# Designs tried in a protein design chat: VHH binders against Thiamine-monophosphate kinase (thiL). Part 41

Target 1, 333 residues: Thiamine-monophosphate kinase (thiL), of Prochlorococcus marinus (q7vei9)
Amino acid sequence: MLKEENTQEILHDLGEQEILNRLRKYMDYGQIDDDTALIKSYKKELIINTDMLVEDVHFSEITTNPNHIGWKAVATNLSDLACSGLEEVIGITVGLSAPSSTPWSWVDGVYTGIKAALNKFGGKLLGGDCSNGKQKTLCITALGTKGPLNLHRSNARPGDYLITSGPHGLSRLGLSLLLSDPITKSINVPNLLKEHAIKAHQEPQPPIKALQTLLKCKPYAMPWNAAATDSSDGLLEAIESLCRSSNCTAVVDHKNLPKHADWPSGKQWNDWCLEGGEDFELVVSLPPNWAKAWLKAMPCTKAIGRMKEGPAKAMWSNGETIQKAMDTKFEHF
Below, E stands for the ipSAE of ESMFold2; O stands for the ipSAE of OpenDDE; V2 stands for 0.75 times the mean of E and O plus 0.25 times the DockQ between their complexes.

## First folded at step 19 (VHH; framework vhh_7qbe_3)

Design ctl1 (from ee6 with Y97S W99S; at its last look DockQ between E and O 0.46; V2 from the best seeds 0.00; counts 0 for: pae E 2.4 > 2)
Fold by ESMFold2, look of step 19:
Structure ctl1 (fold): chain B 333 residues (1-333), chain A 120 residues (1-120)
Amino acid sequence: as target 1 above (333 residues)
Amino acid sequence: QLQLVESGGGLVQAGGSLRLSCTASGFEYDMGWFRQGPGKEREFVASISVSGGSTYYADSVKGRFTISRDNAKNTLYLQMNSLKSEDTAVYYCAAVSQSSTKLPKEYDYWGKGTRVTVSS
């Protein structure tokens, strides 16, 4: 007997009204019918950011599926808020552009991933818009309250410990594994490392727990002031950014690079640890007592070096300037 | 701390189907199913990531079992089709937040299990 042909609903056939009706399940009752979301008055300062995820720039169907894309869109925005001292996520709005030929299952997957990330990290879907476009694009605006910690890249001081909230290079390795990159095929990567790397690439974790623990560890006598940035553009870039903004030298120990436990030895692997991207960890400069408390409270953190007086650059402990080995410069235009 | 409660186990004839459910008190975790037959160590069956985007299956069940999750209901599912007598086991729901999803020792939280018996 002849098999029935698979039917896949596409956005063209559904139309805007039906798409919005299906999106109701991801929002509070009635929110999809309102042009705006009501935010009750806050006595705290608010922080806001907007970020875009573009197909073939930030994700591809080879490396991610729609659930991953939705998760990543939220995680990227929340990482930015965390680096500004986020206290509480209020919510997000979503602008979605996609070709009319896009299956509904793709949109549904994206919103499933968005909702999963919001459920884990806080906040709600406040609203958004959908439109026809030639390339799949997500634009997320995230809103939160600012907590008491004054986080700024310019707050590093000589004598501080330089600390990461977690290991680096995993997302870059995950990407290479998903693409079957020849470099990855030339060595035997342990299965546990493969699994962690792929997860880091497909479902990144914004550093919200690391920030919350940092707040709890502040010694009473220390001011509510610390230096931080995230490592989305790579660990070395994050360190150099702290140095430039604070007019300090970072002295990094080779043996303290924040590597996964199964991270291989060798120059390529050190280069990915320093210069890979999309790891979304905090890179923090802290006074010693605060640093020691945070390191104790959160085992995934690692002290990688010290800040000292000197020119705005990153150096190895032997005095050599840390050299860029990869072409990591990313520009949209 | 996290509570996991399996249900849906029972007796089924070979070739039949059964759907297991696991309700959780929190659902921000990667989730998995494991099973333990008589005299055997607990073995991996399937897992699904917190976003729902990544699924993994043991070779012995691939193509026959489907893992899924409904985050709105805090419920994990295992649809088991084309059951064989070798699938007879106690099935356990498990959760982990930060590590590999295939090794039992990497999972932080476990349910009490539900028994599946496949008769020939």
Scores: ipSAE 0.521, ipTM 0.817, lowest interface PAE 2.4, mean pLDDT 87
Fold by OpenDDE, look of step 19:
Structure ctl1 (fold): chain B 333 residues (1-333), chain A 120 residues (1-120)
Amino acid sequence: as target 1 above (333 residues)
Amino acid sequence: QLQLVESGGGLVQAGGSLRLSCTASGFEYDMGWFRQGPGKEREFVASISVSGGSTYYADSVKGRFTISRDNAKNTLYLQMNSLKSEDTAVYYCAAVSQSSTKLPKEYDYWGKGTRVTVSS
C-alpha cells in the first residue's frame, strides 16, 4: 500500500495571490476585488483596510528605525484608502506584538512615527492592542470616508489611458542601498538620487495629493467612475491587477516607463522600476479627456500606456509579453 | 501660512555650545536649518523628517550639530557643539510641505532667522 505522502501545501508554494483566491470562498462575492472594503453607513460610506508589517519581512533593524516603522505602517494603509477614493482619514487601530525583551524606546519610536504620519495625512489613533510575541509585528487597520470618486479596479475600459502618479523603483533602490547591495555598488548613483531613494523606502508617501488632483481634474460631464490601485506590490503588479479585474489588455510603452530623471539605464533598472514595489503611487485607468486633464495638472504623472480590448494581461507596445523578473519581485510568503 | 520663529542665537566662544529652537505654528512638515554667513550664500545645515526618523547634515557640521524635534511642542532644535568661527551666520528655520532633503528651493516656509556669532 504505497502511502500516498499527502504533500501538505505550504503558503510559500501557493503565494499571496493564490492564498487570496482561496480565501474568497469565505467572503461575499467581490469582497476583496478592491484595495479596500466598502462599508455602507447611513450617512457616509466607509472604506477600511488592514495591512501587516512584520520584522525581517517588511522592516529590519538595518533598514528601518522605529519611527520609520510607525510611519510606514500608516502610509501603506493610507495608500490603499487613497486608491479607493478616500475623502477623509478617520483613523487607525494598531495591533502590536513584540518580544518582552523589546525596549520601550522601540515602542515609543513606532508610535511617534504613527502619530507623525497621522498628523500629516489626517486621522487619529483610535485604539489597538498589544501582546507579547516572538517577533515584532504591527497590524494596522485604517478607516476613512469614501469621496465622490468611484475607484474600482474593474472600472478600466478599452481606450483608457494608463497613468501613474509618480516615479517607480525608488523604494527598491533605497532598500538596496540600505543593505549595501553589491548591485547598487557596481554603479555610480548620484547622491541626490541615493537620498531620495532611501527616503522613499523609509518614509513612503501615500498618494493622497495625487488623489486630490485626480478628483479636481475630472471633467464635469464625466461619470465619477475610474480604475485605480496603488503600486505597493510593484507597477507591473498594479497594471496586471487592473487588467484582471476589468478584463482588459494593458499596452505599456517601454519608452514611457515612469523613471526618475536620474534613473540608471539598463534592463535591470527597468525591472526595478516595474517590479520594485513599495512606491505607493496611484496607477489609474482614465478616459482620455480626464487623463489629459490630470497629466496637465500634475507634472509628476506619467502616461505609460493604454487599455484595449483583449485578454487580461499586460504587454509591450511592440506586442511582446512583459516578462517578470523573479529576483526583483517582493514575495509575501 | 506656516509661521516659523527662531530663537537661541547669540554670542558664543569658539569651542562652545549653543542650542537653537524653532517654534512652528504647524508641525506636519519636514524641517531644516539653513545658515547664511557674511558675504556667503545660504547653505544647508541640517534637516529632519516629520517622523524624526531621518536626519541629514551638511558635511561641515557632522558630528558637531544635532537636529531634533519635539512634535508635542511644535519645536525644532539644533544643538550646536564645538562651535567654530566659520559657524558664524544667521540661522534660518525652514519647512517643506513635500518630502525634501537639502535644497533651499525645496523648502516652502522660512523663519526670519537668529544670529549666531562665534568669537575666536
Scores: ipSAE 0.767, ipTM 0.896, lowest interface PAE 0.6, mean pLDDT 91
ESMFold2 (binder alone), look of step 19: mean pLDDT 81; pTM 0.823

Design ff1 (from ee6 with L103E; at its last look DockQ between E and O 0.59; V2 from the best seeds 0.66)
Fold by ESMFold2, look of step 19:
Structure ff1 (fold): chain B 333 residues (1-333), chain A 120 residues (1-120)
Amino acid sequence: as target 1 above (333 residues)
Amino acid sequence: QLQLVESGGGLVQAGGSLRLSCTASGFEYDMGWFRQGPGKEREFVASISVSGGSTYYADSVKGRFTISRDNAKNTLYLQMNSLKSEDTAVYYCAAVYQWSTKEPKEYDYWGKGTRVTVSS
């Protein structure tokens, strides 16, 4: 029998060289021995994104484990690339900062989650670095090829349909369930919704499949232009971002909010759907014939409103401006 | 078309152990084990997410069964210890592209099953 204390290898005792040696299994042969990764020549434009996940800001041990953290780090980056018209994931680099007392098993779990996400969505682990720090931090830079679609939040036009690639509010509900938040205890949340919500929070799915279907549904004669952003900061913020960047009004109907089939009724639940955040879906503005094709081809999509001429804001169908109901604004500084 | 092939079933004495395997033609899925006893509905046994981070167990098997996955071998495992006669069933490997649950109807792909018989 091994004592638990004696089997916990920590980063301090391993040292940087041994840590890098153990990370070798997550990379192509020989890649860890090079200071740089060689990217093959591409005929296509490249897109790049960097996101940080910080302990007690983006994750905690109460709500996620190392495998979830690694998965989430890749998924959030890939969601950003998807909103820019990603064709194919080339790979990622990983910067990791953690206390020296951190168990190796934590790092190994993070990289297991990273590799699982790459295996599912594409790309390779191209390289990375580790450092000592007081707070666990993961910095992912993702690289991909840009496809033919000029996908940009400024491309919305009056007359477009406003469409989401999936339901919203799930990650916020998942977080509340994981924290045993009193708000979720006043109503009996159906079990299937609980399971979906927790998974949406712990292992979010970037909207790669939705994007691929969007591309396949483009009518032949339509130009390769559409507007999109992701909903990582919340659905309402995504809608408002489209409005600001395109100088259009979004008109949304309460009955068309993109809710899970078992989503509870009421203002509180509508507020979470609009403002919950971390859902990582596409919010897209499309010309009507493309919109209708996508809605048919992708059952999880929902037309939630229309873009119209007017001031850059989101409005209900009755003409009232949609007001933030939650104090969800996060500022790092 | 994802293919799932279970193996490792058989006859075992109560208190014994078996390890079930499920090989898959692709492994980017959340995976689960279900079982169906004579005259019963197919019931949840255990599930594991694609990242390996989320594992769930039915109360009746918790502490006795362990689900695991080896992504390098495209193989799902169910280690069954301290077997009881009530564990007698056909065990099915199942997969879903997004978010495993305890509900069988949420899974898109199923193996043909492997029979486990626990003799008392």
Scores: ipSAE 0.597, ipTM 0.854, lowest interface PAE 1.8, mean pLDDT 89
Fold by OpenDDE, look of step 19:
Structure ff1 (fold): chain B 333 residues (1-333), chain A 120 residues (1-120)
Amino acid sequence: as target 1 above (333 residues)
Amino acid sequence: QLQLVESGGGLVQAGGSLRLSCTASGFEYDMGWFRQGPGKEREFVASISVSGGSTYYADSVKGRFTISRDNAKNTLYLQMNSLKSEDTAVYYCAAVYQWSTKEPKEYDYWGKGTRVTVSS
């Protein structure tokens, strides 16, 4: 009797998207279709997000000091709030786990970074918990008030402009540089780009300013509805996420990728731009008039394509499917 | 508008130490020190990120100068050790909302400066 080895599915094989899909059954319909959860209260609409930072996954001693860890923890969560129409940051809670052998200076550094980020972007440390663990981890819950913008991934419509709030790939390049990756050693990266890349990785900026400008640029006669997400998981993932939620086709112009001015040329570097992750820029789908206004008002924005009627997918303007580069994608599991 | 006020400058002998301070009316900025010697252009000395996690130094001051910040006190510091005659300059505190750079033109706010004179 050949015991059918019930090959137990593991998280690595499933991937983050499939895991999330499977978790849908435990939540209300549509609950995970946005970057944040909306809580309706009598007085204010609240948006809430939870994100984790894990040692050797999201940070390491080589790439990220404690101050950076704290900063990133706040920045990443605020990015999610921003792409959901954040008006004001209320604050965060922090769940911390670390080995007992961890020096206090590490903890102090982390919270120094947290406080610095909160001072810059708004909000307070509301509380949290700490525990002994085998690995250093931070679980951050961020709370904010929702503004007048209704930003939902599902709001994308055919005819919309696809726009990013800034350049992409910098964080990935920064990581590579910090790791002394042979790939980046093999090319001559300008010093300014190196600095920007490293800074982008270690001290990312949530796109709060971008959101504010977006709000200001809304034409008076237009609804408050738009589609937005952030590029924390990469530009391509962001685009595809919009497509999946809205059931639209994104047509992306290869020549209009949101690259840094000194970005290296070549397929590999294009892949990093598309799939590098942790850039924390807004990726938005906007009606033409609103899009044009925003593009004019904020020079760092880039129109990268348009949304069309069709299946939920991203494609190039030449009709080819955008293929994912296996080696450059950030994997959560 | 952000106000920056430098202090701690003075006369010091070569090989001596001096600690500069810069008090800011706001502290949500990356901050840096620049200096301008006699007949020279303003040059980058050091910078520190808002989190304090990143510090940068000019090659000429590496190992001798230390930039730090106390966010609770809204104060930026520059500890200068092993001072040389070449370090004689007016030292300026600067702040930028975005990422700090080595280029003076990229900074948004400047102090009035404090004079440091190193005597041989």
Scores: ipSAE 0.756, ipTM 0.895, lowest interface PAE 0.6, mean pLDDT 91
ESMFold2 (binder alone), look of step 19: mean pLDDT 84; pTM 0.861

Design ff2 (from ee4 with Q98E; at its last fold request DockQ between E and O 0.84; V2 from the best seeds 0.77)
Fold by ESMFold2, fold request of step 21:
Structure ff2 (fold): chain B 333 residues (1-333), chain A 120 residues (1-120)
Amino acid sequence: as target 1 above (333 residues)
Amino acid sequence: QLQLVESGGGLVQAGGSLRLSCTASGFEYDMGWFRQGPGKEREFVASISVSGGSTYYADSVKGRFTISRDNAKNTLYLQMNSLKSEDTAVYYCAAVYEWSTKEPKEYNYWGKGTRVTVSS
């Protein structure tokens, strides 16, 4: 048999009906035959989020494959829900636009990644749509129930500990490694760090476990309130967002930056830790007793600073304002 | 408590092929294959992420071995082609909740292993 000959089925040749028929295996029996998904009645508040992933804006074939794209699309949405106090994922809908010349294997890979993430974190594929378009685009809407924790950026108070759910900068290092950037060649990056960084970029883990442990370790006397946001746009942006929303100052010590155990020393590496982005961790402000409980319950967490009364900004412990070092002027419009 | 059960080992002639499988009681994990030859430490063979998108191979097996997973059947596979005597080992299935690596210490769940012997 000739191994180099491979027929690629493309979306144009399949047509919409056959595409939908093939997507049936990713949904509950009969769901694809309905125009809508039936959601059972809930006696709880619902939360909903929508994100778009656009080719050459949020992903590229150089750094990710279809399975990564599908996984990341779900993980990004679930991170947003987690920051709002998610209890259970109900499900998602998927809008996909792609050129008609796109191979079916690409679409199949995306849905394989989507299904893998749903199987791990919960929820069902509730429905979706597929359309011809010039640029590959994925739009995910995620729906879940809200738990008892009132998790909101405005809930930080002076005296709170500022805590991250995990290390930061990994996704940015992963991107640099995948692109073979010269910066990563200036030092010998340990193999374990390389592996974690690439995986953090390609298959991020939304902070569902971190949220669950935060709920479980709440001291009896504490109200069901805490401040949080995620670090998808970068750790510094997350900290500043908490400060703005809560009208507090965050005081951070360089020594407390949430670094991977093998993270290199130096300004470049601190800048990536602060501003790299796409790390999908919780950044939380908690009263001291709750903070201590969470730190003990979940070893990957780290206290990086304190909230204090003052202007809405982030400072180093020496009183200097934390300055943005990387270009963050990306805007869609 | 995740349980991993390997199968498909046996005696095979050099140049031949063998397919190992590993069934799991849950499949939301990154998975890998490791092996331990006579008098050697356990070494990385291959890994695959939970989405199936990331696969890695030890240099010694690249081009000859293929890792794959079937999430519907909760089964991990290792297709082993062009087998050499150096491939003789006990092969272990391993799993980790988050990210697989080449380091055995990072994996929290292990099967009991299946023996592969490659004869000259």
Scores: ipSAE 0.648, ipTM 0.873, lowest interface PAE 1.5, mean pLDDT 89
Fold by OpenDDE, fold request of step 21:
Structure ff2 (fold): chain B 333 residues (1-333), chain A 120 residues (1-120)
Amino acid sequence: as target 1 above (333 residues)
Amino acid sequence: QLQLVESGGGLVQAGGSLRLSCTASGFEYDMGWFRQGPGKEREFVASISVSGGSTYYADSVKGRFTISRDNAKNTLYLQMNSLKSEDTAVYYCAAVYEWSTKEPKEYNYWGKGTRVTVSS
């Protein structure tokens, strides 16, 4: 019985035209036939972001399957748009590079993930390009409309509440679990936390809902200005970024860190909460009345501290400097 | 409101195969299959993430059942192979917009179910 070697189709065998034809199913009718996408913006300001995912840098076969890659690519970009006051997602463009030996199933998976994310969060695939390369890479440009919120890191003011939209450290924990890291093996991680952590890493959620809730909670008499960023580079980095831009001191309460309910106790785990990265939560500085309204409306939000007048730095409420964990910061370069 | 409609249930002999389908009015959800046997509580069978990248299975069905989804058709599938008498149950399709795992309480939308009977 000759095992029909299910000869996995590779990109080389398909050729560019066939690849494009197969990608049609992820786009609106006729869209792939155009060299450009026409976006009609009726008097709305547009926000745009570009992000890249590179194999063995941002994803690997061990931790992330093609569907996850596509999803993450969209989610990451939308998070950036959210931090800029996104009203509506218009769509994305996708540049894909992969070796010719790459199975079609990989590409199909990536685009499946992309489409799924767009279906959930809004927008459409506007276009893109594919090329052979030595490494698998995705370059995604996301386009959205700007809403009424003016979110700039420089808008932070003394007296503001420092608030996060959700728990932190989950993605880092998820990565560790996926890699079977001895650190995570050394402790008993509850099953629910394991699942949440892995999901956070593989299928992160952009903070669009959080942004929408933030908008709804703005008091009528208050300006539309607030300070916000996301925690893609870690909570501490997000806080410090706000401080640098606003020339304010962030006073963080150690007891009020945004930890998952089942988060392990200990310095290592605190460090992951603060510096783990890829959580994609909003980190905002808000006036007290606005902050209180948001905290009440969205239970997953947490006030972690306050902004005060002082040098651009983050510190603990006890006056101590927040020490960064020696763990090798993801160096982009 | 999301509507879920299961189909594909029926009578099958032990060792046989059956494929269930669930058609959803929306497909931006994590989705799963649950089952309730006679005199038993509803239990987790399988789930699949919205991206399709993650799948989860109950230990009792692992290696025999396969969950999949066709986003273009807004349809969730459960391929059931090597069926056993213990697999006899009403099978329910479920969906959740937020994070879902294996817990029924996490799912907000439910189908009416389709009956699967495995005869010895």
Scores: ipSAE 0.848, ipTM 0.930, lowest interface PAE 0.5, mean pLDDT 92
ESMFold2, look of step 19: ipSAE 0.635; ipTM 0.863
ESMFold2 (binder alone), look of step 19: mean pLDDT 82; pTM 0.846
OpenDDE, look of step 19: ipSAE 0.825; ipTM 0.923
ESMFold2, look of step 20: ipSAE 0.622; ipTM 0.861
ESMFold2 (binder alone), look of step 20: mean pLDDT 83; pTM 0.846
OpenDDE, look of step 20: ipSAE 0.798; ipTM 0.911
ESMFold2, fold request of step 21: ipSAE 0.607, 0.613; ipTM 0.856, 0.860
ESMFold2 (binder alone), fold request of step 21: mean pLDDT 81, 83, 82; pTM 0.834, 0.852, 0.841
OpenDDE, fold request of step 21: ipSAE 0.805, 0.842; ipTM 0.913, 0.927

Design ff3 (from ee6 with V50I; at its last look DockQ between E and O 0.60; V2 from the best seeds 0.00; counts 0 for: pae E 2.1 > 2)
Fold by ESMFold2, look of step 19:
Structure ff3 (fold): chain B 333 residues (1-333), chain A 120 residues (1-120)
Amino acid sequence: as target 1 above (333 residues)
Amino acid sequence: QLQLVESGGGLVQAGGSLRLSCTASGFEYDMGWFRQGPGKEREFVASISISGGSTYYADSVKGRFTISRDNAKNTLYLQMNSLKSEDTAVYYCAAVYQWSTKLPKEYDYWGKGTRVTVSS
């Protein structure tokens, strides 16, 4: 009788040198053999950030596969750079820790996702390290050049439009669909919304195109100055952060919440739009003529409200303070 | 303007196999295959995300067709096994900047198609 063949190569059997040798195809020729990456001189300011994705904290096999994990790792880092006024992505380094029993196909999938994201958004895989560990962990450091836009949370002013770069709540819905949560079973989620939500969770898009369009739409005479933050911790938190840093009130119109066209009605769905996480969109406060130009140039953007004089808080157009409904705070320790 | 060029179509016996290719001038897109049979509307066959992590199939082809992509070669593939006469159609490669769906109207770029004929 023939035995079934186990075709999974695991990291234990390959060893460090063979793993690094196989990773060569994701890098420029010869780069994997050098201790450092040589970067051409820049006449511009550089920006960097580091982020970690940890198994059972930031991803799991139920909701993502290796290609998704690699893509997400790059996307989250690039979103942070975008919120700092990124011009060009230079590249990333990858620290990988995984059990020795991990299949090579898992590592290969992760790097396939990494390379796909870099190819779309710019930059190179500059280098990295691999180590044995009990939990799968990715540590990504991303490096880019800073463009001319001076983005600070404190730059919002009364009279500005409050604008999002895209719809919110999609990633939270995608997570619920992937987990088969009862709330998503109790109604018939429209198919297009379901498709978009799952993909938003598994392959998030950092707001690079939105940032580039924002830069192109700046009126010539205006200074390179705007207020922005990302919505990774939720739309409401992003709005409140702008208010706190700028000492302004945000007045949000309930009807202008940045919902997907097929977004359901109801309190739970509004709560997810306002407080769902991992929507990697820009939340921007802009002077009116810049705002109008951006809204026209990029249809996915939406004016959700106005900044006004007042205490640092978010309120509805009817004057009621917007109150948090979800337990959204996460602390590692 | 993205350009998509399909190839690999032809005549094949029922139960046989065929592999379609689509070469793209840029590959930073989610990709899909659609088909249009005689006298029918264009219908979804399969899609694959830019990372390769998400693949979807129409129920009529699930288990028989496999979509794949080679990002290094800017090429999308459709491996078609256990072909049936109802698979006879012009097959189109399609691309969208962000997220692929099963709806043709969501795709921004299309190839001219390649003919597949399945004979008994």
Scores: ipSAE 0.568, ipTM 0.844, lowest interface PAE 2.1, mean pLDDT 88
Fold by OpenDDE, look of step 19:
Structure ff3 (fold): chain B 333 residues (1-333), chain A 120 residues (1-120)
Amino acid sequence: as target 1 above (333 residues)
Amino acid sequence: QLQLVESGGGLVQAGGSLRLSCTASGFEYDMGWFRQGPGKEREFVASISISGGSTYYADSVKGRFTISRDNAKNTLYLQMNSLKSEDTAVYYCAAVYQWSTKLPKEYDYWGKGTRVTVSS
């Protein structure tokens, strides 16, 4: 009797998206269709997000100082709040785990970074917990108030402009540089770009300013509804996420990729722009009038394409499917 | 408008040490030190990110100068060791909100400066 080895599915094989899909059954319908959870209270609408930073996954001793870890922990969560229409940051909670052998200076550094980010972007450290663990990890829950913008991935409509709030790929380049990756050693990266890239990776900025400008640019006669997400998991993933939620086709113009001014030319670098991750820019779908206003008001914004009626997918303007580059995608599992 | 006030400048002998301070009315900025010697252009000395996690130094001061910040005190520091005659300059504190590089034009706010004189 050949014991059918029940090959237990592992998380690595499933991937993050499939895991999330499977977790849907444990939540209300639509609960994970946005970057944050909305809590309706009598006085204010609250948005809440939880994100984790894990050693050797999201940071390492080679690439990230404790101060950076703290900063990133706040920035990543605030990015999610921003793409959901954040008005004001209330604060964060911090769950910390670390080996007992961890020096206090590390913890102090982390919280210094946290405090610095909160001082810049708003909010307070509300509390948290700490525990001994085998690995250094931070679990951050961020809480904010929702503003008048109704930003939901599902709000994308045919005819909308697809716009990013800034350049993409910088964090990935930064990581590569910090790791002394042969790929980046093989090219001459301008010093300014190097600095920008490293800074983008170590001290990412949530797109709060972008959100504020977006709000200001809304035409008076238009509804407060738009589609937005952040590019934490890469530009392509962000676009596809909008498509999946809205059941629209995104048509992306290859010539209008949101590249840094000094971005290297070539397929590999285009792939990093599209799939590098951790850029934390807004990716939005806007009606034409609103889009034009925002583009004019904020020069770092880039119209990269348009939404059309069709299946939930991203494609190039020439009709080709956007292929994912396996080697450049950030994997959570 | 952000106010920056430098202090700690003075006369010091070659090989000596000096600690500069810059007090800011706000501290949500990347901050840096620049200096301008006699007949020279203003040059980058050091910078530090708001988190304190990133520091940058000019090659001429690397290993001798240390930039630090105390966010609780809204104070930027520059510890200068092994001072040389070439370090004689007016030292300026600078701040930037969005992006900090090594170029003076990238900084939004400037102090009035404090004079450092290194005697041979």
Scores: ipSAE 0.733, ipTM 0.886, lowest interface PAE 0.6, mean pLDDT 91
ESMFold2 (binder alone), look of step 19: mean pLDDT 84; pTM 0.861

